# Designs tried in a protein design chat: VHH binders against Protein SUPPRESSOR OF NIM1 1 (SON1). Part 18

Target 1, 370 residues: Protein SUPPRESSOR OF NIM1 1 (SON1), of Arabidopsis thaliana (Mouse-ear cress) (q8ll17)
Amino acid sequence: MALPWELEEDILSRLPPISLVRFRTVSKHWNSLFNDKTFINNHLSRSRPEFIILTNSKIYSVDIIDHNNIDPTIRLHEIPTYDIHSRGTDLNRTIINTCDEFLFYNYRYWDNMTALWNPWLRQVRWIEYANQEFCVFGLGYDNSRPEKVYKILGHLFCHGKVLRDQKVVIYECASDSLRFIDRPEDDDWPITETAKRSNVSLNGNLYWFGCSNYENDEYYIRIFDFSTEDFKPFCLLPCQMSHSTDELVLAVYKGDRFSLLKQCSVTREIGVWVTKERISNDNGNGGEGVEWLKLMTLSKPNLPKLFGTVSYFIYGKTLYMCNGDDETALACIYIVREDVCKKFQIGSGNINCRHCVYTPNLLSLPLFIG

## First folded at step 4 (VHH)

Design k7 (framework vhh_8k46_1)
Fold by ESMFold2-Fast, scan of step 4:
Structure k7 (fold): chain B 370 residues (1-370), chain A 122 residues (1-122)
Amino acid sequence: as target 1 above (370 residues)
Amino acid sequence: AVQLQASGGGFVQPGGSLRLSCAASGFTFSSYEMGWFRQAPGKEREFVSAISSSGGYTYYADSVKGRFTISRDNSKNTVYLQMNSLRAEDTATYYCAAEGYYDSWGFPYDYWGQGTQVTVSS
């Protein structure tokens, strides 16, 4: 006796990817379903974001149990590193982020390697580049083309030079070619220390905070457009800095929008804004008319003092944050809403802890052949 | 305040050896990748060697590979550079540096210490 197929599909689309991968071996029908683009996209739309934590030896997914009227709890699940660690690279040198719903795994300095990774499907695509002086800033693609041709934005390391004096380059993955790109006309250096911490990937482009006036702390969102291969202003922020030490964090919201978090360094009050509409690169003026909606204000006395790399996501009416403890610098998960402000330490001795937000999915990695 | 104190430089003849030390304070030393850089008069700063936070991975510039050895002692908050078979072209001020705690991209490192002068001459 079988369930109706439409009911079976609805049930399966709600299960975690790790459970679905096991089911692929059970039935040809289920295996075909899990390769169906509509099912894969439907599953992704229902998937909840999670934190990925890198330590010097292991990678963890943070499972947050936060349902009903019960106090939230967390559980760490180790992600096997067989697909990535077999290259023999030290994990504590690794930067983790996302690109195109995949984990973006980047080795520092002279390792000459970066990767897109789907850990649930156990798929990895390594991108190797010949120049050991190439420093990766981020990954993108020309979204004006049907085929995703991936490119890496970075700089050639110039010994003894500060970032503004380094040569900005594009590495094109399919053609194994490196080319120089021109500096902006205003002599404003786009790749800053702030940008290295706060850059996000959305619809093939990279976005981060630019500053138009350092004396008055006037910030905006800057874009690197991989179709035109240039740096330009994208949109204004929905808020103003109260102090130069305030924390600003950019993130992707619901896969197609921006989220912005600001914390007042004095009061610790957190504001969160989201863009009202999908971010589209279809308009030729790139982000003109972006409207923001303030989603929440949190003024609880026990809010953390945010610093350094901050990962966060919003699910329902709850703000989830990953950041170091301001006293110990140990990595912590914070769960904040009207009725809850909980802090969970995710271990001891988490030195050089790296983290990002990742939405588990069934998407297969693209072919980087060419 | 973050401080890096490099020491152990001096005058040495070609073929000789020196051991440099860098004592760190004001930050969680065991969390940071450490590096050695050098700068000769009238030249740009040059990468020499780096060591991962755990000490499990070490990296060397081609010009020093096989002659220099980097190491660290996290219990003493100190990074070392053992320099063997020194040559006249190794003459420079040597700097130790620490990478940033979060999402730091390569060189230059976030923190630089006072240098120590190494002179290789007959």
Scores: ipSAE 0.000, ipTM 0.217, lowest interface PAE 12.9, mean pLDDT 74

Design k8 (framework vhh_8k46_1)
Fold by ESMFold2-Fast, scan of step 4:
Structure k8 (fold): chain B 370 residues (1-370), chain A 122 residues (1-122)
Amino acid sequence: as target 1 above (370 residues)
Amino acid sequence: AVQLQASGGGFVQPGGSLRLSCAASGSTFSDYDMGWFRQAPGKEREFVSAISRSGGSTYYADSVKGRFTISRDNSKNTVYLQMNSLRAEDTATYYCAAEEYLTGWSLTYDYWGQGTQVTVSS
């Protein structure tokens, strides 16, 4: 049957990336379509976020089955690692996060390489740096240019120095150059270990929680702007801490907004807020100009006690969380609505799991990183 | 895979000393950087000290520097915190933690022990 072009394109834009990649070899027309920027962007806008789980030996994508059903389940799909293993990588020494819709793959402990990775397109771009003492905080790009100029924010780890005395550096990927960034004198710890695991990438910049008053648990969202190469406050939070041990987690919402999750450490009640408008770095929509909307409150006795690295996303009216079990150290997936609270353990033997949120896509990696 | 058991806490008078121990079982101990944290009633959990997997690098919070010493014995799978010149402000539950990389002023360590209570009172 001959489908109208528009209907065929709409149907194909809803298929998983792996299916589309396989179909590129079938038809000259389909191969052309799958390389079209409009199609790629439409596909991304309809793609669901997924958890990526990094174990000591394997990487998995978590598929949610029957997510609108009362009894949703999960399915683990192993992501082949031969693209990243070609450089002799050891998964035990790797952290994973996202930047610019790509997986950001980084070694630990002064290793000399990082990568941007699209696992569905089987594309990887390795970034090698000369200094083995370089500790990566995150990847961003200069968003003031039509071509993305990628940079890595980090610090040089000097043995015997306290964290606040570590030198902040930018590594510019295209030019293979490392330079020092001046810190404001009042900015004692612009980069913390918590921020390394909880920073989010949006529009080429990095965002994480800063603390304006440690005594009173007053937090805000902080930005590093890769175009101007500076640290500054961005906006206030929509909520206040009930206890100093409460958990706060920042995430990207619908590709252009923030989501914030707070859990009360005593009751385990979870609140989730989202920004009403798209995030902008300009003075017209920055700082106190950001308006938040409370999306949900979840108060159930079987909610997990969140601790350490927490990954989450919101899809529909459901909260999805990935967090380690403090008793077993196993990663768990939680699916939570007002009528559902499901817990899934990620297999025995997955004793040290890193995880992040990833939206499968058809975006090609930049050619100037390598 | 690593399980941590903290011990050695107790009651001590100001100016006294205590040695805390954290025994690790399960995974290879020498693969982990180790830290000590503490939490007083009604306060946040705070960083105390950390030691690299080789023992070659140590870190201390300003409040304990010069008074506390962190050390490890990889042959015994144990990390120690020697606490000297104890003050009332050191009263807290002390937790040991393990992580795969050392930078930790934070609660993002990979594995945590159950804690051991230290009470400094006259």
Scores: ipSAE 0.000, ipTM 0.173, lowest interface PAE 16.3, mean pLDDT 74

Design k9 (framework vhh_8k46_1)
Fold by ESMFold2-Fast, scan of step 4:
Structure k9 (fold): chain B 370 residues (1-370), chain A 122 residues (1-122)
Amino acid sequence: as target 1 above (370 residues)
Amino acid sequence: AVQLQASGGGFVQPGGSLRLSCAASGFTFSEYDMGWFRQAPGKEREFVSAITSGGSYTYYADSVKGRFTISRDNSKNTVYLQMNSLRAEDTATYYCATEDYWSGYGLRYDYWGQGTQVTVSS
């Protein structure tokens, strides 16, 4: 027979973070449980990914109900924006992504503010840049050190220079120091608008698509390594572009691997690949040993034509996608597997609303600025 | 394709005023930040001013603050630059640009249109 507190702990570990936050005020015991590393890690291991959607002035989390059922559905939960709006944040200028298990919140173009955010714990850490026009690309840390000391990769607007010729910089959060990074010798500008929206954080480094030949649509995955503070090619793709207009999207898979989605722009056929092994942070081996497995091929008449910002995740044997609907000008969630192809419209979203994939958790924000 | 047509330049005496216009087509204008840049002969192109998609925020180079005002009319797909108290050093070809061409490899003259010449001379 389970004791009452053992039963309570088991039940609480299965609840969504929003429910757990509500329960923190009920009991000192429950509040102390939510600070236990074993409980926090157990809860994270049971959390499934979800979509975060920005619409007008509001942010929503998308809950997928009966995800294993033949008739799954969705429910929207509004995420309070008090913590981010108090800093004068304009959602129409905001890019949302993730770094590790946290939301990464930043403005488009010129901004002096970036935030790491856990919306379920109501924790936010703002990074303010003194007296400069800083365009944030992404956040990372030196993964060769036991403590996570966060750094921001970006560029500065410099008077008398076009954006391509701007200085690439690292801002080190804990020391409030800035260093200049040399541009790659291949004359490829690494910090493009596409890369800014589609970069992926994994184990402290940033990853995105580079192009080795625009004439032949030859792409690869490149890395910015925060330990060495340089740009490198990481690995080749498991697939080839059929058309220059094909959609290609990189994502994190199971917390330690990559997944890659490609849609043929003509047939709408979707292929999904995943890396066989955990992505290694060893600077000696890089991506030379990366092997890909084709996880699924979806060739259904009712598949959407993907465009612009695409967010997706894989859970079980099901593909979940968030993309704008060109017919209705609304953001849509698509749930696709062999027996199901369902579309759900987000009523307050528009075709260009921003979104990302986020796994809800109870992890406290890092102490990089106090 | 994105098309930007700058106009309204000309010859003006120091202390004079000009209003530049940029007519945009080929994209959803109301959803993109817009900016003005200028290039004097023998110099690199430099930032002048920018306005966010909804018009809520504006940015200016230190050399033009208090003298230039950027505005936009989303119903007309047009961004404007009101230039007051013009100086000889404001002499340049003025270009308008959209956010899709500011941070990417597409930072070429063909993405910015022909521009409009402003000459401030006595």
Scores: ipSAE 0.000, ipTM 0.216, lowest interface PAE 12.6, mean pLDDT 73

Design m3 (framework vhh_6qgx_2)
Fold by ESMFold2-Fast, scan of step 4:
Structure m3 (fold): chain B 370 residues (1-370), chain A 123 residues (1-123)
Amino acid sequence: as target 1 above (370 residues)
Amino acid sequence: QVQLVESGGGLVQAGGSLRLSCAASGFTFSSYDMAWFRRAPGKEREFVAAITSSGGSTFYTDSVKGRFTISRDHAKNTVSLQMNSLRPEDTAVYYCAAEYTVEWGDTVTYDYWGQGTRVTVSA
């Protein structure tokens, strides 16, 4: 087609990464375009989030077909694991999440290794730890510096001590060095098992739910700031718990905001809130004045009972969720809006599934020195 | 209360065999991966072998692969390590460990440990 260059770039920025990788292989002109920062950022801004499903042997991305139709469907696309799978075939114990638009992968046994991974560019950067007792919580970077200095937050297992008495550590990727950090004396262990399931990465920092009053189920969003290397309260929630067993799930919204999902454990009614404005990292008071907007309330007889690891994203006016089935523990995709409520089972007999939300992109992985 | 109790250690000649056993209590044994670690004098603790909760997969460090066999018995709540063709470099205190998984398996740690059983392989 005889199109102006600006229209051609606009059309290409809307294509899936798999299509763009094919074009990159065929043409040096397209390869130059796909290395352009403006094009890469424009493509990312238009990319739809997808679910990544980790089974005991394979990794899949979930493609949602006809998402604006009354009868949407899903398709599983296998992601090759040759870039990340050097030991064992049992992926059931593997952590998968996201950091800085990359997949965050951790396999723990011999090597206790962490990877940043872009499966569409087939790029992987491994970080290896000498200490077998290092337990990873999450990855972040110092956002106060021009160059991103990546760090891993975790703890060292201390034999004979309860979890709250274990030592919090930072592993700095560029210098291959491990340091202890102080935790607040008045707080419970800030890196709880529930926080490991529900933390999100945004602007180089980690965010999760803290509890200010267990008697009244009062929760807030907590931050670990990788530039100052400390734990702080960030902001209050837009909602209150109806029951202590209600499910709360934090997610990134549109790359620069938060979304929050709450399900009433009794009624199964789901509320979804989003922050009105971009999240900024000023200091411990950066969350003061954060405004939330209630985006939807969903009350349908066939809504799932959410439990354990819950992944979700919002696209248009539709809520997409990935969670285990209450009866079978099989991973299911739920597509929900006012006129649609669809459930799709992911395989049969795969009881142990891990999942996260990932936005396909053309961002190149950083090079670690070390 | 979680308890792991190792047994079967002792003194053996190079080329000999020992069977270590670990008795588990205080948790749902069939839901946990189990592992053996060892610590030689003056060295850090190292991974030796692991077995998944189902018993369907086993993992070994390169230095023991083909010589050691890990197994489990759900009826007896035990994990065992059969050590064949023992070498002086296998001399260590051997520790049984149970995988601590977060409620839904998103994080793996070995938070439950036994006190260890001593294995000495003479030259």
Scores: ipSAE 0.000, ipTM 0.204, lowest interface PAE 12.8, mean pLDDT 74

Design m4 (framework vhh_6qgx_2)
Fold by ESMFold2-Fast, scan of step 4:
Structure m4 (fold): chain B 370 residues (1-370), chain A 123 residues (1-123)
Amino acid sequence: as target 1 above (370 residues)
Amino acid sequence: QVQLVESGGGLVQAGGSLRLSCAASGFTFSDYDMAWFRRAPGKEREFVAAISGSGGSTFYTDSVKGRFTISRDHAKNTVSLQMNSLRPEDTAVYYCATEYTPEWGDTLHYDYWGQGTRVTVSA
């Protein structure tokens, strides 16, 4: 007596990706199901975000055990680096982020390679470019086309020139070609070091914080649109800076929206806002079309002072944060809600704590040819 | 205006030694991290060694640990790389770089570079 296929499909969509990959060899039906876009998207919508942490030699996924009436705890699971070790072995030269539900691997110094990686499917796609002076800012694609055409945004390094005087370039993955693009009309360099480490990818475009007035600490969200290949303002922030040292962190919320975290540097109070509607090609008219909702305000005596690289996600009514500690070289996980403020230390042999938020999934890597 | 000028490169036989120097000007030297990078023919630029603004912390790539020593002289505004037990694979152009970051231990970035000095190690 076999289960009805509808019930079987619902059960399978709730299993971790590593378990599902093992079942692909069981039947043609299950293999076909795991390649079905509806099933893959349904599974992704049920997946909980995780922190990915890079040490000088290993990569870990942080499993957070936080159930009702149980004191929260964490477990570290090592992610095998076999897929990425074939191209690079020194994790001290690596940054990690996400692009379109894939891990985005970039060799930190000067490199001619970048990767998209799905560690649960054991799939990696390397993007190699001939120019060894090319510094990567981020990856995106033309979202006006049904097939994704991937491009890398970056700059060319020239000896004897400061970063702000470098040429901005696009690398087209499909054609293996570099093109120069015009500098934005603003007075600041279009890509800052903060933007390189803290940009977010959504709907094929890159987003980060711009500053319209440094003297008054007026910030906004900037976009690089890979369809039109230009820099422009996207929207205003829902909040104002209290001090120039306040921390701002942008993230993706529920796969199609933004979240914004702001910490007051003096009080350590944290506010979190989310966009009310999905971010799409048809919303926003110079900042007036994007509406924000304040999701939470957290005022706890033992909140950390956020600095440098900060990763966070919201699940239920709980804020989960990852932040490095310069003094100990340890990454720390913070679990914060109305009744809880917990800190967990994660060991690292490097002074640079590198981490990102990743949602495990069954999505196959793109071909970079369409 | 930040300026970095490298010197000390040359030809040396395997097992020999060289001392590279980088003269820095145009900034408050003690506030900035200093590093050495190298680029071998046909290869990408790679990290070699770094020293903190205070001189209290040093970092090395595994292939040079125990053979190379980075140091700085605040009075002369120089950073030096003492290279011992040189190998043919150490053949490269060596570059001096400096970085500004207010948050030590965060994501580091090297903003200013010198023109480089050539090191050739024969078998």
Scores: ipSAE 0.000, ipTM 0.200, lowest interface PAE 13.8, mean pLDDT 73

Design m5 (framework vhh_8k46_1)
Fold by ESMFold2-Fast, scan of step 4:
Structure m5 (fold): chain B 370 residues (1-370), chain A 122 residues (1-122)
Amino acid sequence: as target 1 above (370 residues)
Amino acid sequence: AVQLQASGGGFVQPGGSLRLSCAASGFTFSSYDMGWFRQAPGKEREFVSAISGSGRSTYYADSVKGRFTISRDNSKNTVYLQMNSLRAEDTATYYCAAEYTSGWGDLVYDYWGQGTQVTVSS
């Protein structure tokens, strides 16, 4: 009377990781299944992205209940901080982002530590730097090798200097060594504070908006390639800025593509584009080989005016956004499609919440970091 | 059009006090960390103090700890530096600066104001 084992595995692969972690204690069969590479990969392929919200004291995952026959609603699930709190100084001074399928955690001001974290598996790997003046831009790895060789791109902190004048450095995790990276002299868009807050990780490399002309607001997508250790143009955008105050946000789409969100600062209209095909280094530079498809245009009366850090993902035909409210600056979740425009306020008091997009998974952290 | 307008500098004797103000416009003030920097003649610009966008976290250079207090009023878009027990070595032009709150711990600032001169001399 038991379910066929294949159907049982299919059902389990669709459950949230937090539920699956509890089931590891139920049977030896399920514990073995949850360590199987095929099951882990099938589960990842079916996982919906979600928002991770970092407040001054707690970390939450946002569970979005959005079915065709039910009004959208949200539920906050607290993520235990026991794994990271013992190494952290102050949650007000921490950054949450992603590298691959892992949370990327960085402390600010008080200590200089970076971690890769899988909160569902209670796994953390700390990266401690010999130089405490090393400031992190992002984490990546050499994707040309079967084994991931993790590196951190950043700069050496120098009090009273602007970021453009800082020396760019790579920290190599395996060798605990820091080395300088040459920048092209014609690099008119170096590592900026805006790029430090809005870069995206894909296939071990970092991507952000470069500017070809500061006066004309002409932007493109720039790459730092961790295998060749250089900065270069990657591709052109599918759209042009209408106003210098327009918001432009890059994100990963379906794990292997880009999505691009642009909001007109005057009308608040949002356009969303996605790359037609999987992103690879073979797509060319300057826009050759990369084809974009306009996925949606949204002209709802109650759209927020996007500012600062914007997190978003697309699932089905729905746009999900996390941004500050334009009146209160408190973090809000927006659920937008043709038949729905709903806003959910998150956070307490007048404190800015930090947030990122994360796909929950059962992947174990690499053994060669920390 | 981002503007940071520093004021409150002047002449003071050693052991005296001054309060500097920096009025901000053109950005969402509460989303930005604010900092004070100083530059003495013939010296590089150095960090003095920083305050988080919420006002809950502060950071001070070792040379000013226990003497200077940074604060902010988000309703007035203003950051302040209360300078007590002033010393001759505090003589400098003081600059205010703004940095987005969710950064990477580098204390490198996006926007800078004009200076206000502080002279501590007997």
Scores: ipSAE 0.000, ipTM 0.208, lowest interface PAE 14.8, mean pLDDT 74

Design m6 (framework vhh_8k46_1)
Fold by ESMFold2-Fast, scan of step 4:
Order: structure tokens, then sequence, then C-alpha cells
Structure m6 (fold): chain B 370 residues (1-370), chain A 122 residues (1-122)
């Protein structure tokens, strides 16, 4: 009277990672299933995004309770830092972001190591490099290869040189080697400190906002392609700036698309767009065929004024935002839709908070050979 | 309680000089790049100059190169803009801004101050 394996797989793919990790201890069959790539990918596609909050001393995941209710609430879960503190890390010197559905844990100053981390599987992979002058921008991989070979995009810190004149480099994790790459022919600054905090990872490549005309606020999405190792424009935005002080935020949507949030600095009105179809390098269009769909317009008198680091995600018909100071202010969670605008304060003052969006998953960390 | 207080603006004749100051509080000043921006009536806000957190790197818009000098004093939590050989087209409200960056080369700023008005006219 046991369930057919096909029904077991469908049911289990809908459960949270915490529940699934517990079930691995009960059955060798289920442990084998949780190592199946199809099951892992199906589970990820059904997983709800969460906010990860870094303070000077602790890391939290933000759980949203009764998300479809008129009166939703939040609950903070402390994430144990044993995996990442083994290197004697100082949390107030760290940046958190994502790469390839993993947490990407990076030191702010004098970088000579970074980490990929899956906190639910208790897996961490440290990437160490010999050159102490190497400054990390982001992590990606060559998606044209059958195996995901990871590379780090960055630059070398050169005393007495302006950032524009510094050399852009690729660090190959498997070979432990640095290679210089050419900067774009335009006068763009492809690697900036702002972009280090705001770039998004999708299909092994990095994406962020470029500016084609600073005076006219003409922005576009640019790509660093780890297969060809070059910078290029990817696609146009679905909206225009109303004021130079408007806020623009790029994010990944449903694991394979982009979302874009724009807030008018005067009215605080928020527009949210998503790409209509999945973004894939296999489609061969290079972003030329990207079509956007406007998901929502939110115009409420009590909307926050977005500034600095902004994290957000969309789940169902609701916009979830985390907004706060990168170093000195408290982070707040905002839950916004047509009938609801709720605000939750995460801390009690004098807390340095960094944050990102993370989708819990069962993906095993890649093996770095070399 | 982040604050950026810009001062030193005023009326000046063409060819004259002004020194703008921006006093910062509520954050660790030495960890932030500082920038100056300006906005003339009916025009968009434009970049003027930036300085890295250490003071080792400076950046200037082409329209002000050789005339303006940015500097900072991390012991006083203050950034300065020395403006020489002022022209009528330099007339604008000048804003200081702060961004977390050891490099000072950035397109976005985390904190913005209240402006100080500069008027260059005969």
Amino acid sequence: as target 1 above (370 residues)
Amino acid sequence: AVQLQASGGGFVQPGGSLRLSCAASGFTFSDYAMGWFRQAPGKEREFVSAISSSGSYTYYADSVKGRFTISRDNSKNTVYLQMNSLRAEDTATYYCAAEYSPWGDTLRYDYWGQGTQVTVSS
C-alpha cells in the first residue's frame, strides 16, 4: 500500500528544504531522490524566496507567515554561522549576494577569499586566490561547457591609478589563474562599487544597469558573458525615468526571468515589470527579443522612500521589499499589494544590516578542481 | 540620523572663486566616497567631482577639469570643493553625496545632502 514513486516525487517536490533534509535521515530511497537533478530543479521552481539579513553578529532568514492573509506577519530565524565562521570572518566586513542559486559571501576589503554557501545543506566552498590585490566584482561560469566551471570577475587594485585605468581580470577557480581582459570600447565604467552590490546572476552570467547617456537618464541592462569573457549591452528597459533621482532595482524572477522595480522619487509610486519569457543563452538571440510585461503599479501615500541597498521579490500578487542602510540603519520589511501595506522593523537601532533575496534549495555546491 | 550639510555658496563675479564644504555625520565617513553634483533651474542633476574614501583617487567632469579641486579631511568628516575661474554656466545648486566605495568611481550615491546655491553673474 505504499505510494507509487512518481506520486512520492511530486508530493516531496512541494515541501520546504528543512522538511526534506529531515526526511533524508529516514529513507535511503529519499536520500537518492534528493540527489536527482530533475527532482532538485522541480523543488527549486516551487520554492518561495526569502530575505537574508546580515547584522554585525548574526544572520537571519525572514519567514513570512500567512502571506495571503489581510494581516500577514514575519518571523526571524537565525541561520547558524558555523560553516562560514571557521575562517575567522568579521560579519561587518562582508557582502552577501547570490550566484547560481547559492549564497555568495564576500569580504568588503582586501579580498583574498570568497565563498559559495548553501545554508540548508550546511555546505560551504571557499575560493582562495594568491593575488592580495584582486578585488571581486562577481562570480559566474561558462555555460557553454558541459560542466559548470566557475570564474570570478574583478579588477586588480593599483595604487596611484584611477578605477577606469585599472585592469579587469578573470580568476579561473579550477586552474587558480588570473587573466586580463579588455575593457569595452565605450567610456562606460563596467565595474563600479554600486554594481558590486546590485548585480544579478542568471544562467552563469552577471547583469546590472549601464548608462548610455548620464544627462538624459538613459539606462539599459548590461551583461558580462563568462563564455565569451566580454561586456555588452543586453536589453532595453520597459520604462523611462521620470526624475534623475528615481530608484531602479533589478532582480531575478522565478529563477529564469528578470524583474525590474522603479519608484518615482516625487510620488513614491512603484511600477514592477517582468520579462515575458525565460532568459536563456541557448535561445541565441542575445537579449534582442526580450519582451517585458508590467505586473503592477502601486500608488499608496504610506509607501517607503527607497534608498541605498534595496532587496525585493514578488510572490503571487504581492510585492515584498527590504530597505535600509547598508551600514548604519535598521532594515524594514514591507508587504505591499492593492489592499495591504504592512511594515516590520527587523532590529532595535545601531545595527549594520546587509541583505539579499535567497530561494532555499537542495542544490549541492560545485566541485572546484585545482 | 545621517546628515550631509553643504555650505559655502553665494554670489560671485565671473572669474571668481568659491570653496564649498560638506559636513557629514551619522556614518563612518572614512569608509565612504564623496561626490559633488549640481542642478541648474530646468535642467537635470549632473556630476561634478568625486573623491575616494582614502582621498587617493579624484574624478572630475570635463566641464570643470583644471578649474575645480575636490579634497577631504577624514579627521573633520568634511569634503570640500574649491571652485576657481567660475563661469556663468557654473550657476546651480550644488549637492554633496556619499556612497560606500573605496574607489570613488560610482554612478549611484547612498546619501544626499541639502544643496547650497552658487550664482555666477556680473
Scores: ipSAE 0.000, ipTM 0.167, lowest interface PAE 15.9, mean pLDDT 74

